VHH binders against DNA primase DnaG (dnaG). Designs and how they scored, part 10

Target 1, 371 residues: DNA primase DnaG (dnaG), of Nanoarchaeum equitans (q74mb1)
Amino acid sequence: MAKFAPVQYKYIIKAEFEIDGIVDREDIIGAIFGQTEGLLGMELDLRELQKQGKLGRIEVEYKRVGNKTIGTITIPTSLKAVETSLIAAAIETVDRVGPAKARFRVKEIVDVRSSKREYIRNRAKELFVQLLSKTAPDIEELRRELEEAYYSKQLIEYGEEKLPAGPLVEKSDEIILVEGRADVVNLVKHGILNVLGMNGINIPKSVVELSKRKKVTLFIDGDRGGELVLRNLLAAGADIDYVAVAPPGREVEELTNKEILKALKSKIPLEQYIKNLRISINNDENKEKYKELLSKVFDTKKAIVFDEQFNIIDEKPLEEIDKLPSAYGIAIDKILDNETYAKIKGKYQLILALDSNVNAQERVITLKDIQ

## First folded at step 17 (VHH; from K5 with E56Q)

Design N5
Fold by ESMFold2 at other seeds, look of step 18:
Structure N5 (fold): chain B 371 residues (1-371), chain A 122 residues (1-122)
Amino acid sequence: as target 1 above (371 residues)
Amino acid sequence: EVQLVESGGGVVQPGGSLRLSCAASGFTFSSYYMYWYRQAAGIERELIASITRSGQTYYVDSVKGRFTISRDNSENTMYLQMNSLRAEDTGLYYCAAKSYRYGKNPQEYEYWGQGTLVTVSS
């Protein structure tokens, strides 16, 4: 099998070094690989990156001045700006070449394939200082922080609430709506510029107004929190056309380019998403217990509270619903309205009702949901 | 057991020559950088010459052109050919071997000989 390394490099790391001794060239290269091994994890290991063709040949040029070896290294990389900056920072930690003490300093990172070199050079220097001067966070957290710093400069503010947005949100007739600023940054990073974020718990008025004049795709996390966001948007009167969902257990802010594009390609109409939620409830292993509890309370004008094993703890007439103890769940013989919800808010994790006129923060299951 | 044994020292007239040897055992000689140090009375040891694994050499100005460092990896021996000796070359001559291991458990390796006396007089 013939092996090719047809790679187009995006960045070149240029670093200077000073070594307190006369050393062999191969030991300079060996020190770079040997002292960065395992520092950034397997995905950013320099030997592995070179095997994958993502890191080019390290070029070394040097001269001898007395008992010192002084020179430069040049490392081409096809990695993105953030990963390249991390590699550059790791190279600056090299402090030995053979038996001699050494110091490496990154001079610059140049963009091989764009006219944005000056901007990126300044940003890389700023992030490089942050990396070396801070308490060392987890590598994934550090990667996210570097990306936030770089792409935040490309956002605009939308509406009186000053919502984070991509630069094309007003000009586009289709909008991708996400929960927060970090989600907006991640989508902009991947070239999705018609994105609008929300801040805080309340649904911004500007979002509701925008949804009535533009086609909106809600892009939510793959957990229960994403479902809550949708419910709150609908309660506020927003006109959502499609839903895209991150993979289970994944958040929009952490998705890769491939995952983002796949999720957006797989978006479905709102009506179908709601239908799928009903099917998911029907596959709930506790469905028959919900049905049993609702049947017990039906047409009794009472409310029943129950524990995690679905054993009834207490029951009272609906007029005395506020006197029931906190528990795992409550079943009520009425439509859940704002007045009733105000009396039980925060006391239960699960609410079983005949129907619902409110979007509660707790899980609500109705007769329609368990049909 | 690691050993570095210098030999070839002695008394020599100004303008004369000596050849020092440093015989090594107990480690992989070809993997080490090798060094000659000199200690004159009342001063600290000073590096006077070095030779890398591939044979690249360094000399301090005071011996450049007069001393020649070399190594023979097949004999596990380093040499210092000293020509045109001067009274200021008098002192104890030490050989040293140095290496460094990178990685999870970084380690310095540094071995020294006992020294051989060179006296330039009479």
Scores: ipSAE 0.700, ipTM 0.915, lowest interface PAE 1.3, mean pLDDT 84
Fold by ESMFold2 at other seeds, last read:
Order: sequence, then C-alpha cells, then structure tokens
Structure N5 (fold): chain B 371 residues (1-371), chain A 122 residues (1-122)
Amino acid sequence: as target 1 above (371 residues)
Amino acid sequence: EVQLVESGGGVVQPGGSLRLSCAASGFTFSSYYMYWYRQAAGIERELIASITRSGQTYYVDSVKGRFTISRDNSENTMYLQMNSLRAEDTGLYYCAAKSYRYGKNPQEYEYWGQGTLVTVSS
C-alpha cells in the first residue's frame, strides 16, 4: 500500500465481528473487500474507494476466545453520510473470513467533525432495519430512497405558496429555477443550494416576483416539456436571464453531479436560446410541409389529418373534429384550446394550429413557430 | 487431482510420541488453512488443531501443551507432533484443507485425507 495524501475524513464506521475460527488479520480485511465486491457498483467499490483515498486504512483489533476470533474494525471515510451508511450496511453482509463462518454488525458511525450522538443513533437504527429487511434488495433503489429521505430534510419553504427551495435561495443574488420538488432535491444533493422549485405547470406568483429581483437561470429537462415550462414562465411575466438544459432525453431530477455542473456551465442567455429554437424550426427539413398544411387549412374552418409522409388522409369541418381518424398528425384552422384538445388528445403525434392556449402532451407547431 | 495423504500413524505405548504428516498436492498449499481432526470409535470427528496460512495455531484443551501443529509451505506438508500420548488419543486422524473464494461466484473448498490410525495401548 502506497501512502495516501491526507484526506479529511467525515465519518468513521465502527463494526464488531465474531468469527468461528482462528484467522489471519489479512483474511479479515480481504473478506471485507471480497464479499462487498459488486454489491454497490463500481462507484462505491471499496477497493476503488481506498485507491482514490476516499476510504481510509481498515484497522482491525481482535482477540481469540477458544476457537473464535472476536473483534472490531474501524473504517474512516471521506464520503457523505448516505454513501457511508451504504458501505456500513454492505459490511454487515460479510459472512465468511477465509474458510470460517463470520458475522459482522455495525456498532456505530461517528461524525468526525462534530459530536452528533443523536444523528449517529438514528442512522444506526436505520441500518439495523435495513439488515433485517434484506431478502433481494435493489441497491440502486435503496440508495435513491435513502438519499431522498436525507436531502428532503434540508429544503426550506419559499414564499406564501411554500415552494420547495434550497437553503441559500433568499441570501443569493442568483437563483436556479427548476420545475419541481424532485429537481430541487437532486440539486441540493449535489451542493447547489440557491435553487427554487415550482408547482408543476402553474407558475407561482412568488416565482414571477423573485425573477424580477434576482438573476435567474432556468434549468429545464432535455425534452420538449422543458420548452413548455419556459413558455409558461414568459407568459406569466417572469424575468429569466439564462437557460440551462439537461442532456437530451434526461430530466434534471436524475442528473449526476458532473451532468449538473456541465449543464450549468453551458447556460446561455434567454434571447439566444429563443433564437436557437427559431433556427431549429426553420432548419427542420419538414418546415415547408408544416407551412403547406397550415396554409391548406387556413380560413377553411376545417381540420386535416395526415400521415408520416404528410399526405392528407382525411378532412372534416372543425365541428366534426372528433370524427377524424387517428394518424401521424392533424392541422386545424383555429387556436388550440382545452375544449378542442380534449377531443383530439392521444390521437396524433403532431398538432399544427394557428396558435395554442394549452399544455399538450404532443408536439404543437403554430404559425408563429414557422415564421 | 487434489490429494491429501496422511502418514505416521501406528501403535504406541502411553507416554510415547508420534509425528503425523499430511502431504498435499493438486492445489496451492500456501493458500489454505490446514486442520487436524480426530475421530474416536463411536464419536463424531472433532477438530483438535489448526494452522492458518501465516502459521497461527489453535489447539483444543485436551491436546494443548502435548501436540504441536506446523506446516512447511515449501514441501506442501503439514505436521502434527504428538507427545505424551494417552489412551484417549486413540483414533483416526484426518488432515483437512479449507479455503473460500469470494466474488460473484463464491465457492467453498474443503478437502480431506483418508485418515491415519493412531492406537495408544500396551
């Protein structure tokens, strides 16, 4: 073992063990690494963590009582509380040391930087429950559940709507605005504390007022739903300065630390984001097809359904729009409102309309989008 | 082919000495914990001594101070020096080798010899 650079440890895992035989110290340490291999994925692999300096030297202290080896292990870690508790739980699965049967039980997890006896007591109880509940645990799902429980307690409520927020949202001159609570939890988990969430698609008044006083970066999902959030914010009068976008097909609530930081570093001014949206529509190879179909339906009081090749399949007056067959797309000679959308929801992948007053699940292209 | 061959058993008077050997082949001897077991007539096999990979030893109380277990990794051989033998030491003496493979495909390895008879009588 090479000397590691000093690392500030945050927690110390203390576990006790009983082994049904006389064993070598090396085999106690080897069993811990060998029987936890693959349980927590490569990111939390104990050998890899030790190589990275995130897991300290495992100290072993034991005595021999007859044909048994009884003792304790001490493992320093610089990981956060959630990861430390996962590692502690994995150590309790060790049931062999060399050829001998063994059992390990976490005695405590100590917070090195402060005396938090009650916190340690609560975590120890949680770990004990996890041990008793294991039959076929989904390690990734368990990690997510534990993280959500921990980080949800770190949120504050903002404004009269009691919006989910990180603890620094009021003190910061800049905020990161996200769609909902799950996004706020994920950003706080990764150290982004000046974050504010919204209540779904309805834009809170507190968000609009805050946007006029602080620099706002809107952080949206990498799908078409993110564009709708922006449109609703602008319609409500919010003052958005920058836009950051999650990778294509990803949601903000599921991003890793690296992805969050990359997206925030790649933020662009709102005006440029809007310009890029218009350029993207103008460069859509089907733009002229959209324009042609809208032109054909304009001022006819009709709706036209079409296939993936933009061939017209059927045409009916707007009054009979519910009688049109399902198809790839529909073009309508009106503003898409909730009443009309209720009649066509789920029947098409693409809706071409004069304008839109609704938050449709499908892609909606309007005359303004193709000018 | 894994093989453990005991030798050195025989008939001896009370107070006498015997040295048992267990010659191993077919596996990496230095990676295994080694054991001596004894089976007296009508009784289940019992552990009497063990030695770890690094040479740490255990003895049951009835043989402690009289028996000495050792291993020579260069000769792939384990020994049991038995001194001050008693009538109650009579039985079949088995050597065993045990190890455990960790990982995604865990495997217990346990090999036994056929035994060597030790008779302590006049």
Scores: ipSAE 0.677, ipTM 0.911, lowest interface PAE 1.4, mean pLDDT 84
Fold by ESMFold2 at other seeds, look of step 17:
Structure N5 (fold): chain B 371 residues (1-371), chain A 122 residues (1-122)
Amino acid sequence: as target 1 above (371 residues)
Amino acid sequence: EVQLVESGGGVVQPGGSLRLSCAASGFTFSSYYMYWYRQAAGIERELIASITRSGQTYYVDSVKGRFTISRDNSENTMYLQMNSLRAEDTGLYYCAAKSYRYGKNPQEYEYWGQGTLVTVSS
């Protein structure tokens, strides 16, 4: 049996058509499915959307005038405005019905729960944003561009640095601090309005000042070295209260509503997050070996490389660090900076340093980490 | 190999009748829209009747009520019954079959017969 559960439709696409010939109703519907197949990717395939109940039955009304078929189509959707707009635009590309030439034009997209004026404004903005794409972008990139354009108008600028922020950042007692603009847009998209971005790892003075007045939750990516961002914030004097972490392998900017809410609900106090970091290092059976190697390089202005058994393979002055062979690990008598990291990137699996200013792809252990 | 072969043409008196046939082979007949065109001397070929895959019909005003287009998908044949023939109906009658394939490599299919001559004279 083929039975649809009742589904609340959000939008109705209304389009007009003119066909240069007498055609069968079935071929009008077939042309819509056949000429849009593959245009919007598998997630927005019209046949699949209809099977899932996200796209309603296409209703066709028409009349014949001489050797022409003129009419309208109506397509209900339960999709969001962005996806509905993409589908509507794809329908305008239909230029054949059977062997006859055709022209389709979207007249309007009706928001089932909103006034006609609200619907027209949203639809017009979304169609205009789509026209700004001049290269042949991936469909996921186009979706991202549409969403950014829509939600970016809801952001405010915060502080003299003009930081991207949600509209409630100033009025809320608590804020969610994220790394950049894309993260702010994603959280605002999902209804989190007390969010502030930093436009990268560079710590703005406005962020430090705000952190002393409000409760701050730092929301960081799951697989990146979020500890570096936190460390830089603390060194700048910021007062961070909680830490929330995206799922492993996920970035804050790409999270779904469920993932955002789960991560924020699971936030932990800063003190506990720092303790968990130190517990992870303390559970490492090689902790004392890290201390020994760092002790050996301390105040020597040298670097040493070592194998998996922590035997020293080679040793050179820091000026000659690029002449050291690849190995399991390296210990250096300095703060790991961008210049030094560029010389050793990809040569080692483990880096021991006095401190770090770099988000390295390798594991980095510092003196602060092993105290 | 696609073929459309018209038959049934000939010489007939004004007011008479003829039945044209268009036998098709080499393609899936039921997937095509079918057409009759007429070409009189010194004039461009014009559409006079069409029939969709499901049997929906169109006629130009000059033949409406006198001509009847039909198709038999089981016999892969289209017909044109021409009644109350007039001198103006004289010409070469062509059948055509048209279809369109959607998809990533869209393609137009259009086949024509060689024509059958209809002469209406006393």
Scores: ipSAE 0.703, ipTM 0.917, lowest interface PAE 1.3, mean pLDDT 84

Design N5
Fold by ESMFold2 at other seeds, fold request of step 22:
Structure N5 (fold): chain B 371 residues (1-371), chain A 122 residues (1-122)
Amino acid sequence: as target 1 above (371 residues)
Amino acid sequence: EVQLVESGGGVVQPGGSLRLSCAASGFTFSSYYMYWYRQAAGIERELIASITRSGQTYYVDSVKGRFTISRDNSENTMYLQMNSLRAEDTGLYYCAAKSYRYGKNPQEYEYWGQGTLVTVSS
């Protein structure tokens, strides 16, 4: 038996209606376009979508019962699930056909490619009602929330730590390792299904074990936190083959499809990444000043604060580190841990320490970084 | 200014016929749904027939088969052919025009004539 729908359509919206009057078929269709105009912004304008071939012909079937018109509409779309759900929710706001009062209710959204029904239609309706009188940025916010909810359902749990993962992480010979759940969701959204997340800086045993039997690309943010994650992975014995880095100032969780693909295709061997990292530190014009300040604080059990010219402003024992004034930078004679960072967070732009176990928001330079 | 002017009412014997007209001006006639309402003494106005922009019709059971609503968009006129009239058909007959504007500032449009009297009596 032949197909009922063309292969280019992905979803079919089915809605029913009851109209308090006898109306023309053309006015049923016109009411849908007229009452959704401007609700979904230019990107999802139904007339434009139909002209572009992304929305199929609206089919209407009805019967007349007394002074009522009762029936159904069918709208094929080639749009993705979120956009289709938004259109379906907008159709439920139609309350007039010509001069007659009307009620529309979406009965189902049929996935032409699959029989599984994974739409979050009730959530879309709730959020859309709240956003009906809002701007185009509010529609993008709704899109993001629906996408997160939709793609979070596709994740699996990996290992005893119940790590967030894409569905193909176990079957693939290669995996992409990311810092957290939000990164996994974003990559799965863009069709990358062999992805495994961690719980931040703490390195799960399941990740170390997996890294020894699969080819691993670590995909990190372009900031200091990403470098700390790599160092902790190596210290835990993980076998990292490649590193991919988000653009400077960007996080993996916020990247577009093109940015993700570009970063992954530009991955480099681990050894090359480490070499590049050390060259970047060596090119800092203030490297010698960092060394001098760390030398002055080394083995003194003190902390020193300094200005932008690297002149020492104040100096106190480590026990009194919270009593030091805010300044451009601070140098400390210890490994930067969570307790110490809590006492100095937000007071400095630059932190010089012997080593670091903290993902600080400020720039951190350690003894190992300068040699 | 919008005007709906009914004509054709009068006194007829039971079993007789009348043809009512509703001439419209001041609005785009072809964009409106048109209606005939009837008001008997002491009773609320009731819808008895309607016709859509394209000519689709509705009748209440009490007039079905006896009354015929029609419209001529080129003459901006709606008609009601009333056959086999009964005493119960006595009343004031009103034409109405209704439309609705969608969008950010939705608006109902509803216009009425002053009515034409139909009396079915010997």
Scores: ipSAE 0.672, ipTM 0.912, lowest interface PAE 1.4, mean pLDDT 83
Fold by ESMFold2, last read:
Structure N5 (fold): chain B 371 residues (1-371), chain A 122 residues (1-122)
Amino acid sequence: as target 1 above (371 residues)
Amino acid sequence: EVQLVESGGGVVQPGGSLRLSCAASGFTFSSYYMYWYRQAAGIERELIASITRSGQTYYVDSVKGRFTISRDNSENTMYLQMNSLRAEDTGLYYCAAKSYRYGKNPQEYEYWGQGTLVTVSS
């Protein structure tokens, strides 16, 4: 006899049946294969899955009550929850065993690995049975919807702000802080459960307080928005220990498992990240243009707006700063404060100022940033 | 052409025995479940015994222990050995064969014989 490698089953489908007649065990199993053929496509064909070792042996237990056969079937599977739920729903369409009418009902899908997954087992079955009429592309879409619903419901709410969080945020000595809900969902999907988001609140008080009692790794997008988040957190007094950065141009919410783990392994102490930012500014090919524009406004009591090539478009006294047109950037002969920022917010991508007391959403470069 | 032909009926005294045969032709006998039905005067046809493809049997309570259903797949024939016959066993005995085809064009296959008369009287 050939030897088989051990397989790890993830789920067990348990279904009940009632058959209007006395039937052979072989015909119960044959009906399941024969009546599900073609329903779910080749990748979920039960005979093929069994050949691939992804379905175990179908176990049948039954008793005879008069001219009826009543019993249960048990089907172990190494498939994911969605595929298992699709197969379970297909089994409920079996209405014949040999010449006899039959009724099959899935009793439960047991999660072999953890009772924590009980919700998925029940919900996936319900959702799939309700939506089975979709085409093959719709089945892939349904699988995606089930995954999104599962991981979104695994989140907890943290603090008075009801921030999105993974289930281990309170228990862990370290947390991973991310910008928003989508980031939290993606990290939880990939097994990072000590994660906290700032969902719609730039500087939540609960985040600042948590940062003072736990080690915090800030995991930010690989663009300018990520740098703004860090600056705002530091201005609020948050105690950030490490920074992890998504690959350039990538967002945390879209990263694969490998990319997440690589970024987290490559985290650096906050102090080193800040140094790297200042080195990056010094290596900016436009650094001399920033210096030139700041020097030009210095002690003039004016603001100057400029285009992407750093050509001056317009200039006005600071008192008329609200009358300047929107442009690529603005340079001002002033410390950027809340009053001034209110007048220019959203009009520019880049703000050059003598110094800054403001958590601006735009990139701000000051005299001390460029030496 | 599919045929089921019953034979072996007749008149017998209470306590006697009869052996019914159902000879099948025109289909793959071993792929079918086989059945004996009985119809007494003024009553709907009732199932009294069945036998699966592999030989598993069912009997209604009124005949259990007295009747024995069997099949010989090499002879394409089903049998009903009836012992300890009673007056209430009187009736027309029908042979039936049933199967089902799965797939995109599902189909029931159900064939019946014409019946053989069994009369139990003294």
Scores: ipSAE 0.672, ipTM 0.909, lowest interface PAE 1.4, mean pLDDT 84

## First folded at step 18 (VHH; from N5 with E110D)

Design Q1
Fold by ESMFold2, look of step 18:
Structure Q1 (fold): chain B 371 residues (1-371), chain A 122 residues (1-122)
Amino acid sequence: as target 1 above (371 residues)
Amino acid sequence: EVQLVESGGGVVQPGGSLRLSCAASGFTFSSYYMYWYRQAAGIERELIASITRSGQTYYVDSVKGRFTISRDNSENTMYLQMNSLRAEDTGLYYCAAKSYRYGKNPQEYDYWGQGTLVTVSS
């Protein structure tokens, strides 16, 4: 039904240009698209934004003065202030229209609702100067800096640790837990408001307590480090229900909207994620050393502890396992159960056992894992 | 192989007419801006007329109203109709084709012909 108002534009970018030649109108528009392509990433591609209705048609007015073309462009946008400012700055990098040299200068960004015009002008000038001080490889990092500055005002502080959080953390029956502030900002930018950040391996008490009363999905980076974060959470007593993983080679803080949604829809139960970690052990360079140590302890009713070079430091009967020193790892001649784990928890980084019925905070490798 | 070949030059009386042609090959003609330049003895080569991809034209004041630039994209040819010729129009006439590629590896394309001589003798 036509009971909703038409979508209103939020900002209008106004820019002037001077072109050293007589050019076609469509080449002015084509140069803007062609010279900004790839500068601002796929989310801010001007052609895509226009298809989505987030960028209006570029209007061009010009006159010819001798062998020069002088005029203005007007670009309506429904984007937020950060994105509008980035697009405006990118337009000033346009230096050719067809074969002719050109100069573009943004004169203003107008708030069509009016009352914030002065703030936006001042902030856009600051961001424009900052953008020009960087090389092309740094533009994506600058975009993240601008987004962090803008979206940080929309975050709340959670708990006595003053953790970065989205505004719906308390009200939602489930939360998405991420490693740090940059991850929270990126998820809030993309509409995920029930998100809570923490200091990576230093697990806040408030996170542990919240996890006991809400469903928790841990959202971790795709390449490395996620195992340690999970293990530290479990060691602190957090109740993690699901794990979502960023695509291979990607960090949560850099994901696009599509990548975030796909990863969250593909979340898996904690137990399945732990099983998958054990399968990956077969690609470990130390696999043969794990086999050697498990073979040495097999059918001995003993446990042995070893250093990072896999040298045996000490060994004792299983009944005296609590008397073994802390070390890099321990190998035991039994199934790792709750009783045994209680005696060795926190003393080792690696546990080799015949099998396991415990979700240990440490890495556990079993005979089944090394086949 | 890019080629621009001018033709149609010659000797003409003041007040006469000539029609120059510039035949293009080796590139997509319709994607280029086209230009006529003139070099008289003792001076630098000067732009005298241009035509955009869509047919928008520019003329220097000294030839405006007397010269007409045109292009035929189906024949890959640009023309210069020169009427009411004057002694000061004597010189070598060059055609040029120019475009620009945007992107990571930006590139200016700037092709020139060999020139055709126009002599306006009294």
Scores: ipSAE 0.691, ipTM 0.914, lowest interface PAE 1.3, mean pLDDT 84
Fold by ESMFold2 at other seeds, look of step 21:
Structure Q1 (fold): chain B 371 residues (1-371), chain A 122 residues (1-122)
Amino acid sequence: as target 1 above (371 residues)
Amino acid sequence: EVQLVESGGGVVQPGGSLRLSCAASGFTFSSYYMYWYRQAAGIERELIASITRSGQTYYVDSVKGRFTISRDNSENTMYLQMNSLRAEDTGLYYCAAKSYRYGKNPQEYDYWGQGTLVTVSS
């Protein structure tokens, strides 16, 4: 608290104005704040940003030409490019200074760090025109569109499937695995560069192979759907070490930096996550089918295999369990132990047993789980 | 109820002086830009001088150096000191007060007096 860090401005907004009258300098600044109030939401409110030190002092230079005031304003900002562009667009909507009509036009947005950003400057002007052509844009949706356009250029393609990835995915010992491209963009935006997405394809071979060599944290949305993603990954043979879950009702693609870091710090081992899923199995739509299959094998000394519709495909004594074909699932009249699991590992997506002494990669449901 | 009441007009010889006053009521005077307009026979009403909230002034070329606009926010009154009057200064002189409210319900405020007659005649 005794420390002071110098303010690092990233961009400077330069705008020109013409005002149809002689006005006070203070009213030029007041009009900018007054006419942009509420346009960009609380997070990008100009007065609030100035209080936070994210927006510098607005400098105004002007001259009088007859009954007109003509000049420029300069606004330093430490915000990122997309937020700076939104503020610049809002400045152009200012059409009054006191009682006088006014016209503001953004001349340029200067990148303080380098001139390498000339492409970004041209793109910001193009997007600025698009904003002015809309009557009532959804600010949140617009922010997401601008961020996608900007940060997508920082991604790399991984593997034969050309998966969206952060630039450090190959070099890192640990990987954060997410469902899609939008999730990768958001994590890269917030500095998480060892991220790999699956981007709307079946479980990629490259993901399975990578999971055998690196520590993998699966980062899933806060809704129930994450269980299916995990099941599919495990059925494909992926080696997932941890699970991180977004806050309830939130998607990974929309999280703030704080929420991302909190979720990653609160990751749990796969084994514990699977245990939590077993406790919640009462809400499973197929619960009665599990009961039916377990009842059929109970006290028979047999195992049965079944398809995705829970139709029985084959049945054999437990002594011949290794002779059963691969299928969607297997039900056994036995406590699942290491010996039995070694004989069925990788052949099924779902294992129904009387109880379990093993940490199987497949989903295991026991009689105790379905009570 | 908003009122702007001009006074101080009259008949004066060329080269003479007059001082016009505009007394304001019914609004926050210090929040308004204040204006003097003139309407001569056969001519549209024209702005001749203005004064901002803080006292910054503007004059058209035809009156610059001869007329002085001022305001007294504590008395809610604006003045126009007119010196070296000419025949072409004859006309009806109007006081105006203008402001603008930003925000959700933006509104332009534009109040006018009834005018005071100035006649410059030899």
Scores: ipSAE 0.689, ipTM 0.915, lowest interface PAE 1.4, mean pLDDT 84
Fold by ESMFold2 at other seeds, look of step 19:
Structure Q1 (fold): chain B 371 residues (1-371), chain A 122 residues (1-122)
Amino acid sequence: as target 1 above (371 residues)
Amino acid sequence: EVQLVESGGGVVQPGGSLRLSCAASGFTFSSYYMYWYRQAAGIERELIASITRSGQTYYVDSVKGRFTISRDNSENTMYLQMNSLRAEDTGLYYCAAKSYRYGKNPQEYDYWGQGTLVTVSS
């Protein structure tokens, strides 16, 4: 049957048990299901997982020694390592089989696809579960903490700046560039391993150099964020090929798998992204008002402050720019430089200038932007 | 009312046989593990035989090969066939029924009969 794909198991849980009595085999299996029901929530319910094919049949081998039943159970699972570890830990809480007291202990979790060395590494991480802090708020919070710890350890350090990176950043012809470590962790968590972060300081030299030899997609936060990072990258000489943008109001570090994949599939060439930014300004209802204010200040050696309706509130010579009141916006008859920006920083939401040498926090519109 | 009523005890010569019965009522018999316990003078009750819901059996070494436990779920009755009786088999024989409920409010169920006396004496 050409279209049938059998379920492939990833892990096998092997546990040992000792039961203080002679019991029926089916009651061993029933106790495992019955005592773990509801313990790990609906998504990790063992009966449901077995119905879905994600948990195999529980194999039980035992012998009777006096009035005891001693043996092993084997549980194949197609679940990921974290979920498999949680199920294994839950099995150790089983303390009754029928009327008899019981003790279960997980002996090993075998990775069916990995070598002996990989098994030891994965099991060492999972045995950490047995030593978990009692400060974990609940099982779901514990699951998230284990996932973060697991994926954070898969990061490498890249370059002299020791930048956070996924393990495939060197090998891949294409990289995804993100702003910081939290973004890198989130992308690696969702299986994107050719990712490189920047430490939230000036543009790293290693990033610029890598961008010249690899195809780079810059993945930035939603509509209002991330443009400063792009501008700084371009000024530093980085060769950015594509831009991917998180959904409006969302940060890359908080995206779900579906949102990440959609944003990366919807990436656009850098030149198109820049063109779209220019088109957005050209379609701004207030573009003509920006032109009017800039023309009013042009060649006057003055600065003009205005309200949200673009009514002029005050004007003063540029030498007295620090004496102007806070307002919605300011228009100045000069290139915005560091000296001038220091005098007006934080007083306005919008700055209109002839040009800009400054990467301001506020929105800056120049003559070039409104052509 | 939950009841476990043992019967069949009595006085028998060494080497003789007795058949004990435990009649159960007031609970779902087929859902319980069933047990025979023996209490000799000055000794704590001890398990001597058990039978699971499906009929799997256990015997302590001192009675293995001589005693046979069985159950009839249709008659809600457990039996103990005792052959080749010895003086040390003398004691009070108790029937017990045990079960366990899993879940949010786990509950142990542990019912006992009053016992039937077996005396092995010349």
Scores: ipSAE 0.664, ipTM 0.901, lowest interface PAE 1.4, mean pLDDT 84

